# Ledger of designs, part 1: VH-VL binders against UPF0178 protein Jann_2168

No score or structure here was measured in a lab: all are predicted.

Target 1, 156 residues: UPF0178 protein Jann_2168, of Jannaschia sp. (q28qc7)
Amino acid sequence: MTDETRQGRLILIDGDACPVKEEIYTCAYRHKIPVRLVAASYLRHPDHPLITMVMAGDAFDAADDVIAEAAAPGTLVVTGDILLAERCLEAGSVVLNHKGGAYTANSIGAQVATRAIMADIRAGLDGQGIGGQKPFSKADRSAFSNALETALRRLK
Structure headers, positions and changes below count from the first letter of each chain, unless a header shows other numbers; antibody chains are not in Kabat numbers.
F, E and O stand for the ipSAE by ESMFold2-Fast, ESMFold2 and OpenDDE, each averaged over both directions (binder to target, target to binder). V2 = 0.75 x the mean of E and O + 0.25 x the DockQ between their complexes.
Where letters were taken out, [cut] stands.
Atom coordinates printed by the task and the answers are left out, and those that the model quotes come from them; centres of patches stay.

## First folded at step 1 (VH-VL)

Design f00 (framework fv_firastotug)
Fold by ESMFold2-Fast, scan of step 1:
Structure f00 (fold): chain C 156 residues (1-156), chain A 121 residues (1-121), chain B 108 residues (1-108)
Amino acid sequence: as target 1 above (156 residues)
Amino acid sequence: EVQLVESGGGLVQPGGSLRLSCAASGYSISSGYYWSWIRQAPGKGLEWLARIYHSGSTYYNPSLKSRLTISRDNSKNTLYLQLNSLRAEDTAVYYCARGKYDSRGWYFDYWGQGTLVTVSS
Amino acid sequence: DIQLTQSPSSLSASVGDRVTITCRASQSVSSSYLAWYQQKPGKAPKLLIYDASNRATGIPSRFSGSGSGTDFTLTISSLQPEDFATYYCQQYGSSPWTFGQGTKVEIK
C-alpha cells in the first residue's frame, strides 16, 4: 500500500453496491488522499498508488467490520448502510451516503429507529427507497461529487 | 469473530414451558439491529416466531402470540424466547437470527446454529 | 398474511445444470422485499439474495434472483456439488414475515 498524502486522512469505500467509485477516485487524486476499497471479493480498481483493495471475505459483516475498525477522526466513509454509518460516526468519521447526504451523530439514532419501525409498516415501505428504488441519476452523481469535495476539504 | 449461540433446548414434557437463550458475541444486540426467533420442525419448512427491535418493540407471529415472549438482556448481550404450554407440534430446531436493515434492505443476515427442542412424554 | 408457494417442491439435477426455482406470493410483496436462503442438512439457513435481486456478500455469481409483485425467481446458472440443498424464499414486505415451503434440489 502507498500513502503519498498527509497521515490520518483516508477514504473508506463500502465497495459492494457503491455506484460512485469513479467520482471518489477522481476527487481523491485531486486531494492526494489514499482510498481503501473494501468488498467481500475482488473488485476492479485503478492501478494507482493511492488506491488499495481489501477483500474482506464472505462472513457476515466482514466488509463492514473492516471499515468500522479503520474508521477514526480524519477518515471519510462512503456507504449507504445506515448501521455501518452509525458505527463509523461513533468512531469519529465523516460519513456520506451515495447521493452526498451526510450522516450525523445527532440524527443517526433517530434514522436507525425509524427504519426499524417502518420495516413493520407495509404502507411506509414504499417511501423508504429500499428495494425498487428509482435508478441512480446524473443529478444524484453530481450532488455526491459536490458533497465529497466539500467534505474532503474539511477533513483533518 | 461474531457468533450467535442458542441454548436451552432438549427433551421437554408436554404442557411444560421452556426458555431459550441466544448469546451474541463480537457485537452488541442493543445497536441498531432487530433480532428474531425462527423455528423448523423436523423435515418441514421455516416459521418466523417473533422479533425485537433495538428500541425494545416486540412483534409476534399471531398464531403463537399467546404462548410466546421474546425479550433481551442488553447487559448480558443475550436474547430470550419463552414458550409456554408446550405441545408435540412445538418440536423443532429453534434459531435466533439478526435482522439487518439498511439501504440494502431488511433480511436475516446472520443465524445461530440452532438448538433442538423435543416435546414428548 | 402473505402466503408464499415455491415451485417445484423438489427437483433432481446434475452438476452443470441450470436450475430455476419460483416463489409465488398470494398478494403483492411491497418494494420487492423478498429474500432467498440456502439450507443444507443439519445447518442453519444461509442468505443468498435480498430485495429480490441483490446477492449477499460472498455469494457466487451463479446465483441470481429476479421478479417483483407476486412472482419471484431464483436461478443457479451452473449447479455445483455444494449447491445440493433446500432453498427457501421469505417476504418481509408485510408482517407477519413468511417463508415458502422450500424447494429441495437433489442429485439426479
Scores: ipSAE 0.000, ipTM 0.490, lowest interface PAE 13.2, mean pLDDT 81

Design f01 (framework fv_firastotug)
Fold by ESMFold2-Fast, scan of step 1:
Structure f01 (fold): chain C 156 residues (1-156), chain A 120 residues (1-120), chain B 108 residues (1-108)
Amino acid sequence: as target 1 above (156 residues)
Amino acid sequence: EVQLVESGGGLVQPGGSLRLSCAASGYSISSGYYWSWIRQAPGKGLEWLARIYHSGSTYYSTSLKSRLTISRDNSKNTLYLQLNSLRAEDTAVYYCARDYRGSGWYFDYWGQGTLVTVSS
Amino acid sequence: DIQLTQSPSSLSASVGDRVTITCRASQSVSSSYLAWYQQKPGKAPKLLIYDASNRATGIPSRFSGSGSGTDFTLTISSLQPEDFATYYCQQYGSSPYTFGQGTKVEIK
């Protein structure tokens, strides 16, 4: 059994909407941490032994389920989905959003509640709101890279 | 004890096809490890050919990718390698091996090897 | 592809000798992802060292690895009769995984 035991840390990427994949790969190489890219279908990625691709298929929440099932103490999850973040925090993972913000167990419940309220408001407006998010900037990428570096130093 | 046993070798003609099997015992090939095929021509060094991850992702040697297919059958706990358009240069002992994915991708468990001779 | 060149290609040694084998990469090996294997005639290779310097389980302490970037070394501090074999380095820092050409360690 010891020859089958997983050892060490793991980064899980919610791949279908992640703008910071390259930053994650670069950081993972420096720290010798494996990365599992999870998406509904194939996504282009480096052909590197640290990087693996998991195609979860098109079923509702299939990719999220793959990530949440793998989440555990010692894993770091990168996702913009607060419902997935809640599941991963409950499993003991460290969770970052795409701008480097960390989700925490103490505040995630309130964030989930806020998201539900906003979803109801958008549904009442035929699914359209008063605008999208600000464009993803170089400052956002730098903030993410700094947060990822900090989080990985504390991982296991 | 983990054991890997290759089969399907023997004498094959140039231009033919090769299908090798690697039967694993002592643990499941679906356990989250990579599995590779590696060959060694008589009196020469080792050449990595292909690997497959438990999720189904495959990777191939650039020089051989058009002729190689790696696959697995989890219900039979068996790894396969198909090599088409055989040449005399494909004469080698073919090994299956487990890629440990923990702190790196090195081969910690090897089969005994099966000899393939391509000749007419 | 990263090419690995081993030096020497062969050497003759006596029991008790210190043996040093080098492996040079054509470009930097990411994260020192380099392994060393021992192969005896008619047998499959056996893992000795991984991540450049970590000894695999059950491998005697006389085997050690060192190096980073493009230059790596395998050392056998006091050669034993069972150590006469061919040794290979392998990088897994980038695909495809490549092996060195091998170093044959023979009896003098």
Scores: ipSAE 0.000, ipTM 0.464, lowest interface PAE 15.9, mean pLDDT 80

Design f02 (framework fv_firastotug)
Fold by ESMFold2-Fast, scan of step 1:
Structure f02 (fold): chain C 156 residues (1-156), chain A 123 residues (1-123), chain B 108 residues (1-108)
Amino acid sequence: as target 1 above (156 residues)
Amino acid sequence: EVQLVESGGGLVQPGGSLRLSCAASGYSISSGYHWSWIRQAPGKGLEWLARIYYSGSTYYSTSLKSRLTISRDNSKNTLYLQLNSLRAEDTAVYYCARGRTYYYGSGSYFDYWGQGTLVTVSS
Amino acid sequence: DIQLTQSPSSLSASVGDRVTITCRASQSVSSSYLAWYQQKPGKAPKLLIYDASNRATGIPSRFSGSGSGTDFTLTISSLQPEDFATYYCQQYGSSPWTFGQGTKVEIK
């Protein structure tokens, strides 16, 4: 019945390409919530008792699988991967993207379908799609920090 | 190392119900994969029926969802398929299969399959 | 629903031949989420290829997959006696997941 690794509050970071690690660490320190940074290989992180690094290896979806397996009620997952977000919501986790947008069970199916359609559109453009990510701004970081603070109020 | 073993097939009357089991070994079904039931009528192709994710969330084929229930028992490391209102067209070999990515909605291939269990619907 | 159509439905070949099987989708398969399976009479399907081009563990190098969008191909570069079987494509880019009708590879 009891899964010791899922007891209490926990923040799980999809570490590959997360621009808001420092904001997560700062918030975790304030609230004394443990953080697991998950990535395919080692990423530099603070030497702090609340921060743990988990190296999942380079197999297909290995890091995503580690995160989804650990996701449970009482966990908060930070990821930009909508497919991983859907899996974590299934496990009862709260899920935020890097700009502070919350994924919800009510809307995630439509978002997954939209992603599939958009991938088809990009493929149809012969790789000449309107791409390029806007630089991650101070406003984006502030929005994320505010959303994280709000989401942690829902974790018990 | 990973094995899936189906059971519960046999001869069933039209209008009846059946419950198929799939016993998993070599890994825990609670460890984060999703699992499907897939059938194959004699001499025909493969038809996906239903899948279940770790959390218990389920997805069904549109044509069969009113007659199918997929479930699991983590303590027995076993997956189930309940099929109701059986028809002659439900005669098939029923396979359980593991999905690699812990994913539902869309997106997983099947890396391990059971040997199948034959269900024959006949009066 | 995405319908998958395999071509040919059957073919006759000799040991050593290069065999090509195509799978055409009624609409684009997102992210090339397409797999190929081999099935021998009385046996469960066996995964050969996933994500259109990745060979599953233990599968001989003579099997290869390619394609994207609506057109996908499985190639067997030099057919062996154990390769006479039925082959199925499967898409998992959108729900419900669907299989092609199968291609039977027979002895010439």
Scores: ipSAE 0.000, ipTM 0.472, lowest interface PAE 18.1, mean pLDDT 81

Design f03 (framework fv_firastotug)
Fold by ESMFold2-Fast, scan of step 1:
Structure f03 (fold): chain C 156 residues (1-156), chain A 122 residues (1-122), chain B 108 residues (1-108)
Amino acid sequence: as target 1 above (156 residues)
Amino acid sequence: EVQLVESGGGLVQPGGSLRLSCAASGYSISSGYYWSWIRQAPGKGLEWLARIYHSGSTYYSTSLKSRLTISRDNSKNTLYLQLNSLRAEDTAVYYCAREGYSSGWTEYFQHWGQGTLVTVSS
Amino acid sequence: DIQLTQSPSSLSASVGDRVTITCRASQSVSSSYLAWYQQKPGKAPKLLIYGASSRATGIPSRFSGSGSGTDFTLTISSLQPEDFATYYCQQSSSWPLTFGQGTKVEIK
């Protein structure tokens, strides 16, 4: 029974390196959806009944494993890690990156392939490097909040 | 999870050749990412050797490219590193690694094997 | 090739200390292409930071990265006994990929 209760609607945050935790909390409060913040060690978080902290420990990828094992239909995972995204999609989760982009079964393969192609292009520059990713902006934060709001409405 | 297991190390004679294997599980090597070989001489730092793109394109360190070949066997989900004309200074732990992905542009080694020791000595 | 020089090459510190390791590049490196690794004796390296400041999954919050251009830093805000290790920076802004020489952190 505790297992069935745990498998309701849930937001899982890949907490290490997540810049949009406050946006997630705000939307979760509005929709009354529990949030599980997962990280290697304790992270400061609101003292609120909907927010739970899970410390995965210091083993490599331990937090990824906690998230992937909890992923199921009815869960939404926020992560910038495409490999974790693949695992969560296979488990039936909705997955968003930090800028609000949704990972889907169709897009995940293309994104992995695009990553490899872009790395190939950069290697072909003979050390001239291509400009990196743009810094996380206010516009990115707004885009994330909008995407999260939309995704939460479709959670069962 | 992605796991990498290196094998093929051991004692090798100077002037000989060596073929290392890296068995991957949890992800198909032909489906994406760059896969690299990195070595570490005893008591020394890390040295990148070679990488292979999931399509088969290969890239090498400029100082070693004449002696290195990186390859793969998709049917065995295994990567290989061939090193020819072995010298004492090739003595090292050899690691295979899969590069990560974050929003398209980052190049970093997210998953590592445990390494295999190669000792070049008579 | 871009050369990465770490300083110090080694240090001893007590549990609870704040430790800062610097990585200086011979040429400008985009922060998107700088990573930090931890290697414990007899083990493979472990990714700590990518994109200069993004903490890898499962890495404790006491580890943080910062910097841009030619100067990058890894900070451990409160050193723990399990942090005994050698730390390496790595760039991929220019090919070939290069690593720093390493910084050995010893617990007093």
Scores: ipSAE 0.000, ipTM 0.467, lowest interface PAE 15.9, mean pLDDT 81

Design f04 (framework fv_firastotug)
Fold by ESMFold2-Fast, scan of step 1:
Structure f04 (fold): chain C 156 residues (1-156), chain A 122 residues (1-122), chain B 108 residues (1-108)
Amino acid sequence: as target 1 above (156 residues)
Amino acid sequence: EVQLVESGGGLVQPGGSLRLSCAASGYSISSGYYWSWIRQAPGKGLEWLARIYYSGSTYYSTSLKSRLTISRDNSKNTLYLQLNSLRAEDTAVYYCARLGKYSSWPYAFDIWGQGTLVTVSS
Amino acid sequence: DIQLTQSPSSLSASVGDRVTITCRASQSVSSSYLAWYQQKPGKAPKLLIYDASNRATGIPSRFSGSGSGTDFTLTISSLQPEDFATYYCQQYGSSPLTFGQGTKVEIK
């Protein structure tokens, strides 16, 4: 726990799988919001006073635990992990996925259940049927940047 | 951090049954994950046995379905595996593991217990 | 059931070597739903790669996965002392979930 976390405004990045770090940094500079990059081990990051690296170590869910413990009203979490998203929403955070989709407390449980049901259906089909994942695109980066700007304006 | 601790292993006689437990801490087994049992015979590879979802739906290995029961007790945050009609070839380390951390597709085993050894011998 | 066959069954390598392990499926694996695990003696497996090419949290960049359909590859670009272990592939494109037989990476 830091003074930044106590005061509220903070962006937390689930760093090990985040393709939109540069978009987050650019937006954070504009709004003068501190960023905490959390990963199991060191990741390259800008040499900037607003950007802090937290190395959580190699234990399972160690990075997720660091993020969830820091999550609070006034924080924004960027993660593709739906279960980390649920933990952060319960703590009062705003949560975005890498394509700019917002997780909400009202819908997160249904999304977890739906993904599990769809996975079970696909397993039952012996690998036939329902389509695969769409690759990350430049349009996805733009959508993320727009969603992040919108979320940060509301975070004020 | 999520921890899974298996128990109930040891020496059992052929023809008997075993009941293994997997105690979860740091996370609720009722929260949206698939939970599985996997075994590994000494010096051999991994074999998936069964999975259960928080809703209670189950899937079993085709070859072992008639001898296996996977279950859970949400109040104890514990998973169970019952295996009947034990044979020498059931000798293995038995692991419990979590599926379902990833938002796009929840089928990678991201958390594993330490395993419990079951030896089937007279 | 989808059967996974790994090649080679074992290999001997030196620190700094590039190591390649192949996993071949008897049927096409839907959506590249394939994972790789590392297992050291007396320990549980550790997830390295999921969805064929995505590195799991905390896994060093020297580990990479590739492939689709029936042919998948795990590559270790510069083998380190801690990488001597057995490696397993696993598919989740269809039920039942199945694993490869494993590949032992041994010190030369």
Scores: ipSAE 0.000, ipTM 0.463, lowest interface PAE 17.7, mean pLDDT 81

Design f05 (framework fv_firastotug)
Fold by ESMFold2-Fast, scan of step 1:
Structure f05 (fold): chain C 156 residues (1-156), chain A 121 residues (1-121), chain B 108 residues (1-108)
Amino acid sequence: as target 1 above (156 residues)
Amino acid sequence: EVQLVESGGGLVQPGGSLRLSCAASGYSISSGYYWSWIRQAPGKGLEWLARIDWDDDKYYSTSLKSRLTISRDNSKNTLYLQLNSLRAEDTAVYYCARSYDYGDLGYFDYWGQGTLVTVSS
Amino acid sequence: DIQLTQSPSSLSASVGDRVTITCRASQSVSSSYLAWYQQKPGKAPKLLIYDASNRATGIPSRFSGSGSGTDFTLTISSLQPEDFATYYCQQYGSSPYTFGQGTKVEIK
């Protein structure tokens, strides 16, 4: 149960391939903010009153649709999906990527356009372009935790 | 105030199997952190065996992967390690340990007391 | 895998001595993700230092760590009787976790 101070505050996690779930849970406990973990299928999660799991099913963009429809002023969404981020920003959410970068209404249109260009470039490649990505590092996790604390101050 | 207590050690025959338990108190194993099993043969150094994350992702030592299974039971707040096809070289004290929740790998901030496993005929 | 080599493998020292233990990695340890542990006979290891130089909670100031890249050092200023132990370094910069072979500190 929420009280007046927490009314309307919610963290929505794009759970599929989110490497920072532990950081989100720890921060949510400290600030007493409910968390909704959304994924195509069941993901293990803490047995905690603040944490709820929503299984959206494996239809195309089903989990994204659940998140976007729940997005509103007072929500914070964690996702690496630029198209989902755009939908959530339009709904009034604060949106962070997994490295703590904030998506903003001012920049999101350019990021979506860049993604479309990059998708066209990748589609033109017969093989895979750049394969090896660096592992998600402790510095990335620390940056995310700091950004999350900052973003929560912006929540109503 | 986190405490880890291992159990299930003792004398085991070569070729047999063992199932070790690690009961955690003072912290819920499903709430965060990474949880590992580490062993130490008598008079020798430390060897990492396996890790289970709070979200059930599992990782194993390459040399022992085929013989190890790590698991947990959130309702009992307990970690488990199963080791099959036991050899004399598996004789060791087995520790469970918690690692930090800020990163994919971590340092071990809490350790259990250890449980001795002796593999002998 | 990153192999960690400690030097010396053992040493004898008197109470009040400055003890230095080194840990050399076969590859650079990213972000100085290296920890030091103390293990007393019959006991579990105890965390002393993490991130190469940060002292764990409750650890006396006589313990200090330094280093980056491939070369790391644990220093004990003014050795105390309770410091009789084996010391291990451990890296967590890349999978899998690896430990040094240990350095045994005997008080004469």
Scores: ipSAE 0.000, ipTM 0.474, lowest interface PAE 15.7, mean pLDDT 82

Design f06 (framework fv_firastotug)
Fold by ESMFold2-Fast, scan of step 1:
Structure f06 (fold): chain C 156 residues (1-156), chain A 123 residues (1-123), chain B 108 residues (1-108)
Amino acid sequence: as target 1 above (156 residues)
Amino acid sequence: EVQLVESGGGLVQPGGSLRLSCAASGYSISSGYYWSWIRQAPGKGLEWLARIYHSGSTYYSTSLKSRLTISRDNSKNTLYLQLNSLRAEDTAVYYCARGSRPYDILTGYFDYWGQGTLVTVSS
Amino acid sequence: DIQLTQSPSSLSASVGDRVTITCRASQSVSSSYLAWYQQKPGKAPKLLIYGASSRATGIPSRFSGSGSGTDFTLTISSLQPEDFATYYCQQYGSSPWTFGQGTKVEIK
């Protein structure tokens, strides 16, 4: 990581399951904020000076560790992983989920507890989930873009 | 019927390091609970040190983060705590404990504790 | 970090007395995620109360918890000889998880 990106504003993307990468790139270009895309292995990304790809490898939790270790005041993390969100909030980051919801220190404990219960239930089901996730809609993309713009105004 | 047994304590020199083990039986440590290390200096109160979720995500006490590593080996059903740069103030009984219960909406409290292992840091 | 301060630090009471221990948080504890533990000399702590007011399995009805936000209370309605112990509160509403400094309950 360069001194400039480390000392300034930075967007960290949990890349392996992020449906809003294009929205993040577009917003980052407008605000001239560097983006670090983190995933277990290579993901296609724009050939642009602001966009950096970090391949964390396939070791257990390696991508999450890269993101959490880089998280600091002045960083914005985009992730749907509530456990990663808690680690990043603890480090002082602003954290958004893929629908534009902000994780907060005040509510994250309850969300982590709920996730732990649901993960235990799912583990007991031998990999069979309870129901499914609702499809990601155009309204969700719009809500994310609006939330991202708002969050970036708070970022150093 | 969860049982936790800590080991690896004893007398250690200042400036050294220690690695504690917590062998779990009656329950798989990969089954969705948080698993923690908690210590207690002789005659003092409880201090939470670190927790690990079944996914492997780790969380640390702010004051000790640079000296602590929590880890696990699912194949041995065992938790570990590594503590570096030992000081006399690290003298304590070290406990491992399970956080929460399945299907409980209020998780993060400790329902099963090991018996503890004493670590004495002295020259 | 949320700091928990218990009051009193110690107390002496007689069998049959009502004992009240207070736990005060430096910040609001989310969702009343607060637990109480009993620890006897030479033993690991034992869970008494979780979620501020829910008794753990096997815990006698004389133990009760209450409170929300920053102020929490553990009450023992009629102290028994086996209740001589140190009591700790713990919050799990935010990371890092923290404990109070403890309250020693001594039988007169």
Scores: ipSAE 0.000, ipTM 0.455, lowest interface PAE 17.9, mean pLDDT 81

Design f07 (framework fv_firastotug)
Fold by ESMFold2-Fast, scan of step 1:
Structure f07 (fold): chain C 156 residues (1-156), chain A 121 residues (1-121), chain B 108 residues (1-108)
Amino acid sequence: as target 1 above (156 residues)
Amino acid sequence: EVQLVESGGGLVQPGGSLRLSCAASGYSISSGYYWSWIRQAPGKGLEWLARIYHSGSTYYSTSLKSRLTISRDNSKNTLYLQLNSLRAEDTAVYYCARSLYRGYPGYFDYWGQGTLVTVSS
Amino acid sequence: DIQLTQSPSSLSASVGDRVTITCRASQSVSSNYLAWYQQKPGKAPKLLIYDASNRATGIPSRFSGSGSGTDFTLTISSLQPEDFATYYCQQRSNWPLTFGQGTKVEIK
């Protein structure tokens, strides 16, 4: 069966604790890119053809395994989990944190598969030192949206 | 219920190497958890060394990466840590630990009792 | 590396006291990815608090965590005899994983 992962570009959301779901949905609609929201249990989401909810259940690391198994060149993963980020980078994904910072081989200390991936991330997603001492802010939200737009334009 | 038992510690000569084992029971090391080695020098704080994910993916402390190898044997449900080119500063109690379920792998909900490694001539 | 500095390094307290331990990070800890551990002599550490404010299973309600960014606090609202121990904070927002130097809570 053909699902969003087989159609090329895909956004995978680590749904538990993701504060930027609405920003992801808005950008996905604009670019016509499918979104897979992954969490242990049901999370509210728009009733939209591009948005799919995957409930991974309460098995250990089940949600992370669903995301990592779907990760591939052409996918973008949004997560705050550095080890999930490592697995996804090794699979060829672009990976963003919730403030729009890109995870890279350098930031996680791991070797990644290709120079092309590193060149793409460096050109589009350098990240920066913007961040407050306060909880997630409007500035963080805007930074994420800008980084996501940039990443999606470079997603193959 | 998870139990972790470290072994392989003792007195080791500077410049030598050590291989520590961590036997896990009550849970499979090949399932959904992350497994780490953490050490504590006498009277000092904790230092994270390395981890292995259930998939076999490894990650190391930057300062020790060239001297460390973390591995596992799923059939024995056992984790290993190999540390080469031992120095006096490697004297510590070495723990294996499991990461918290459905959390970032850096949180540790189960620890072994620790094994003491003394590096001295 | 994110360096975690605990204050105080040691304190003396009596049973029933409210004890506060702080952990300051050298840079911002994302998503409040900070934990607290208790360690008794000769024993492995025990997880108390994760993600800054969530109490681990089986941990008494007198233990609470708070804070965000660079400043985090562990509070013991009414110290019990079994609470005399060394306490460590730990961050998981960046590699390598790092711990604070520890705070020893001793009998007055």
Scores: ipSAE 0.006, ipTM 0.508, lowest interface PAE 9.7, mean pLDDT 80

Design f09 (framework fv_firastotug)
Fold by ESMFold2-Fast, scan of step 1:
Structure f09 (fold): chain C 156 residues (1-156), chain A 122 residues (1-122), chain B 108 residues (1-108)
Amino acid sequence: as target 1 above (156 residues)
Amino acid sequence: EVQLVESGGGLVQPGGSLRLSCAASGYSISSGYYWSWIRQAPGKGLEWLARIYYSGSTYYSTSLKSRLTISRDNSKNTLYLQLNSLRAEDTAVYYCARGIYFGGSTYYFDYWGQGTLVTVSS
Amino acid sequence: DIQLTQSPSSLSASVGDRVTITCRASQSVSSSYLAWYQQKPGKAPKLLIYGASSRATGIPSRFSGSGSGTDFTLTISSLQPEDFATYYCQQYGSSPYTFGQGTKVEIK
């Protein structure tokens, strides 16, 4: 049987706090893959036929629900939300975080647990009174772009 | 070590609005975990209100979502809760807390702030 | 969604006593995702137990949790002066994450 869903490739962006939107747009243009930017309210985006803005509203987890419901084989989801990532992986999507790390169905639960442990260790190592803000670096952007390019090849 | 300090409470009139702050230290709120607001009316139990994931994704109590906004300022390592159209039943101590994962897509709270009292009366 | 009812709502006890607090859920709690907190007057809640039976870091061995499904218990095997407080259960098996009404442990 011919899998027609392969022709319906789609990138879904969890728009709230996504620092790599421009990298996603640039890559999507090269591969001619449509992008659906999802957020609670309007976010600035290019006026381009491939880019669609979906304003989900501010209802309880409405943006995440829009993304999870659209997730399917042939979609790539960009999100830092581990719970959303798990839902999307269950639906058959490829899922990347903002630094280019790939979530997998086999390890998502372990990754949630590991992140909690690592965050606790890192907080201890940073010393007293230093919460700080982790800067998003040029190296992080490059890592994301490389991971996105690799993932999109699997989407074709 | 993680420390959370709430501020912005006080006496407000019915129909008014209030903005609460939660200053975090010892950990960057953008680096991980869920960050929640939880309230407790005098002599009553705890009620979860809203959370924000380190990526910015938000979840709200459905009964209060029209009157609440949770947000953060990563540069100040601070969480916020905006409450509108206040009523007497909103009188409570408001806490911010860090949610920690256990096992799967679930969480419990390991660090709590001291709380800030909000009193709604004329 | 899931309502938690604690019993008793209050109790009086002496140092050295065994104290048992029950938390009952209106429907089954997935994977025993239930936590217990201690709250002293004027203070924030403090995590004691998670996953129904796992003791949080730094919590004395006299605190223990048990149960599954709809019935959970917190036990303090030998009550100490610093244990006079209000105790709350919380389920995190399904959203919204709900708390019990609390059990106040008072000095006899």
Scores: ipSAE 0.000, ipTM 0.476, lowest interface PAE 15.2, mean pLDDT 81

